VH-VL binders against NAD kinase (nadK). Designs and how they scored, part 38

Target 1, 268 residues: NAD kinase (nadK), of Syntrophomonas wolfei subsp. wolfei (q0aze0)
Amino acid sequence: MKIILVNNRFKENTEKKAQEIAGQLSALNVEVIIDNGLDEPYAGTVDFIMVLGGDGTMLRAARRYGQRAIPVLGVNMGTVGFLSNIEINELAEYLPLILREEYSLEARMMLEVAVFQQQSLLTRVFCLNELLLRSNSPRMLSFALEISGQKLEPYRGDGLIVSTTTGSTAYSLSAGGPIADPQLDAFIVTPVASHIINKRPLVVSPEREISLHLLEEREAIIGIDGQIKMDFGAENRVLIKRAPHPLLMVNLKAKPFFTSIDRSLQRQ
Below, E stands for the ipSAE of ESMFold2; O stands for the ipSAE of OpenDDE; V2 stands for 0.75 times the mean of E and O plus 0.25 times the DockQ between their complexes.

## First folded at step 21 (VH-VL; framework fv_bermekimab)

Design T2 (from R4 with heavy chain T58I; at its last fold request DockQ between E and O 0.81; V2 from the best seeds 0.73)
Fold by OpenDDE, fold request of step 22:
Structure T2 (fold): chain C 268 residues (1-268), chain A 123 residues (1-123), chain B 107 residues (1-107)
Amino acid sequence: as target 1 above (268 residues)
Amino acid sequence: QVQLVESGGGVVQPGRSLRLSCTASGFTFRSYAMHWVRQAPGKGLEWVAIISYDGSNIYYAESVKGRFTISRDNSKNILFLQMDSLRLEDTAVYYCARTPKYTFGSGRYFDYWGQGTLVTFSS
Amino acid sequence: DIQMTQSPSSVSASVGDRVTITCRASKDINRWLAWYQQKPGKAPKLLIYAASSLESGVPSRFSGSGSGSDFTLTISSLQPEDFATYYCQQANSWPYTFGGGTKVEHK
C-alpha cells in the first residue's frame, strides 16, 4: 500500500504527531509520501490520501489530488471544521480498516475553474469550496454573470462567490449563502455586498456552466478556496463548471452533518 | 547528475540592483523547492530565501526582506534572485540550493548546491 | 530567530583522531538539524540531516546525534580529506539559521 500524507510542516504542534503516524505506517510496510505543499503534487500511483490538519489542509489536498479519484481521509488535529472525518486520537483505531480498504466513500462535487485572457487559457484549477471574485479596491465591481448562455442583468457589488455544496459552510455562509446538504450536487452563487439590497443567492444545477467577466476597466481579484489569489481584469474571463470527478472522501466514522452543524457553527 | 550553476554576480555600487540566476539540470526542477544561501568572504553561511515548486510559498531572511525577490521559471529551469537597494553587507558568494521532496525533509535541508556567484561592491 | 551556537570554533587534530563538534540551539528544534562540510573555495556539502541521518554517499565515519537543543557531529577517525569547516543548520523555523562553523585543522 502507498499513502500520501498531507500535512502542514509550519504547524509545529502537529508536525510531531505527523511524524509518528508516518513512522507507524512505515512499520506496517506502507510506503509513505509526504506532501507539505512545498513540492509538486506527487504524480505516482497511490492507494490512499491521509490529510492531517484542518479544513485548509483538506482544501489544499483536494485541489492537488481531487481529480485522481483517490480516497481522501480528513484527520482533524485540534481544529474546528467540516471536512475531517476522524480525530487524530482515533486514527490508531481505524488504521486496520484503512489498510484493508474497509470504508465507505462519499463523493463531493468539485469546481472546475478556468481563467482566460481573451481567448487564451491562463490556468485551470479544481477546487472543493469556492471561487471568489472581489474588488481590489473599496469600490464596487460591475460584472456580467452568465449561466448556461443566459445573461443576467449586470451585477454591481463587492464581489461574488460560486461555491459547491461542500463550500456552503465556508465563505459563502459568511456572505449570507444557504447551508446546503453536502450530499447534494449544486452551485451556490452568493452575492458579496450587492448594490441590490438583500440580493438572494442562487442555487444552480451542476449541469450548468457559469461565466464571469468585468464590465469596467478595473482590477479585481479571484480567490480559490481562500488560498489561491489571482489578479483579474477587464480582459479576463472565468468559466466555472462541475469538475469531471468528485472528491472521494473517506467515511470511517459516521458524522451527522445536520446534527452537528449548529454546534460547529457556534464554535467558529 | 544534479547540477546547479549560478550566474549574474559582479561588482556593483551601493543602492544599485543585481539579478542572479541559477540554472538547474539533471533533475525535475519544477518539482522542488529551491533556496538561496549566501556567504560573506571569510564568514559563515546565511540563509536568504526559499521558494516552493510553483512560487506560491516564499520566505525571506529579515536582512533581505523588502529588498530581494526570489522567483523561478520552471519552463526554463531557472531560479532567480532579484537584489534591489544593495548594501555593503550584501557582499557574499550567493549559492542556490535544492531541497529534497516528498519527505519531512522537504524544504529543510540543502542536498545539492551550486558553486556560487560572487557579489562585491566598488570602492 | 533561532541562534545556533557551534563549538569549538576551531579544532586541531591528526589523521585517525576522533573529532567531536557540538551545536546548541537557542530553543527546541526537535530533530531538524543538518550538518554540512565546506572546503575552501567550494560549496557546502550535506553530511547529516534530521540530526542523525547520513546523507547518501557520505562515509560512515560521520555520525550525528542529539535532539531538542543539543546536537553533536562526530568523525570517528579523521581522514586527510576531512580537514574542512563544518556548519550546523536548523530547519525547524523560519528563518533557517546556521552555526558559526568549526574549522578542523591539521595539528
Scores: ipSAE 0.776, ipTM 0.902, lowest interface PAE 0.5, mean pLDDT 94
Fold by ESMFold2, fold request of step 22:
Structure T2 (fold): chain C 268 residues (1-268), chain A 123 residues (1-123), chain B 107 residues (1-107)
Amino acid sequence: as target 1 above (268 residues)
Amino acid sequence: QVQLVESGGGVVQPGRSLRLSCTASGFTFRSYAMHWVRQAPGKGLEWVAIISYDGSNIYYAESVKGRFTISRDNSKNILFLQMDSLRLEDTAVYYCARTPKYTFGSGRYFDYWGQGTLVTFSS
Amino acid sequence: DIQMTQSPSSVSASVGDRVTITCRASKDINRWLAWYQQKPGKAPKLLIYAASSLESGVPSRFSGSGSGSDFTLTISSLQPEDFATYYCQQANSWPYTFGGGTKVEHK
């Protein structure tokens, strides 16, 4: 058996624990691949991915490995988050189940994002939470949203979020979008500071294709999961689809979504 | 067959700029984090900077932060160090160095080094 | 910054001698220590990583030991090609730091 341990090299609290886990796995003849963010994603066959860290580290793992149909376990290292399943101090208890592959999987929809210049594909990326289109200047954007060939009335404002249901509790929520059950597949389209009245958040079938482009020359940015930024101008278009594969999140310990969300909202 | 070859060193005046290059061959350059390490003449080694495989993560020694810029061109297999506002204290042989991947040695141990390029001052 | 103190600064030795070089870190660095060999006019060469793991292609007469803050490089039977300067390096915390070096010289 071969697994990937994912951590962040620039957060020292995960390195010591990653070493302990790798030692335990090696003693059980499990081959361990380290992904600390510095190296190209491992391309070889693996059976399991263990993410040591917070939601940010999980987002990186999802972008790097989410299309490979590999079980991914989030292990909480002390930071409150929505994407971990177990606490680090519980790992020893669950390790036998991991090795025997005795766990359930929860599928989480991902976005496939393709950015074009005119007709040429510039890049294709996947994300777990959201794509953000936003202004990169004090000026508002004027932009077009098209859903499966259906052109909506133009938008004007600071930008737009296209989110998964998993991402509904991230930036989309702060911008006025609904909380969505992560077991649903859907796009959530949330305007950011729209100056056009009646531009409401939309919940859109995962079978749709979403296209965005600017209607005026403006400096804009595409943001992916709050971690990747790309310049976006009038010569560009972005196409957003449901990714071919969901992220397969390992479920070893029950974490009731609705009581967790309610508790988090109480803290606000 | 792993080879790292630095170039761009020379004699400069304080306050000027230099751009160092490191050409990589014999391995898949775009898969690895890369570093610059320097050694003042007759002195020990000093780590300068690291850049991740895709350039998305960069960290500098405090002595060069704000003056030096590490970058890479994965299509040409070249690592760069742009050195601005050069000071006498920057006098050194500059080495391009690789760390391994997929192990705990990633980003830690310099398993391959170039031969170095010398930066000195006249004035 | 973590200070790395090597001792001795130089060693005068003969072929066949056992040579021991020590390195002390100012803080606990676990096993995140490497040893390098550098010959005049050449780049450093990795000998040992993770305190005790021998790099591929390095002769077995080289060995490393230690953890925490005290580390040792041993050359069990010095060979003519081993006359060089040796450096330790911590890789526990940014910035990485090196010891001052130990020059191993022919007696």
Scores: ipSAE 0.642, ipTM 0.843, lowest interface PAE 1.7, mean pLDDT 90
ESMFold2, look of step 21: ipSAE 0.630; ipTM 0.834
ESMFold2 (binder alone), look of step 21: mean pLDDT 91; pTM 0.928
OpenDDE, look of step 21: ipSAE 0.373; ipTM 0.776
ESMFold2, fold request of step 22: ipSAE 0.590, 0.474; ipTM 0.822, 0.757
ESMFold2 (binder alone), fold request of step 22: mean pLDDT 91, 92, 91; pTM 0.938, 0.944, 0.938
OpenDDE, fold request of step 22: ipSAE 0.539, 0.760; ipTM 0.839, 0.898

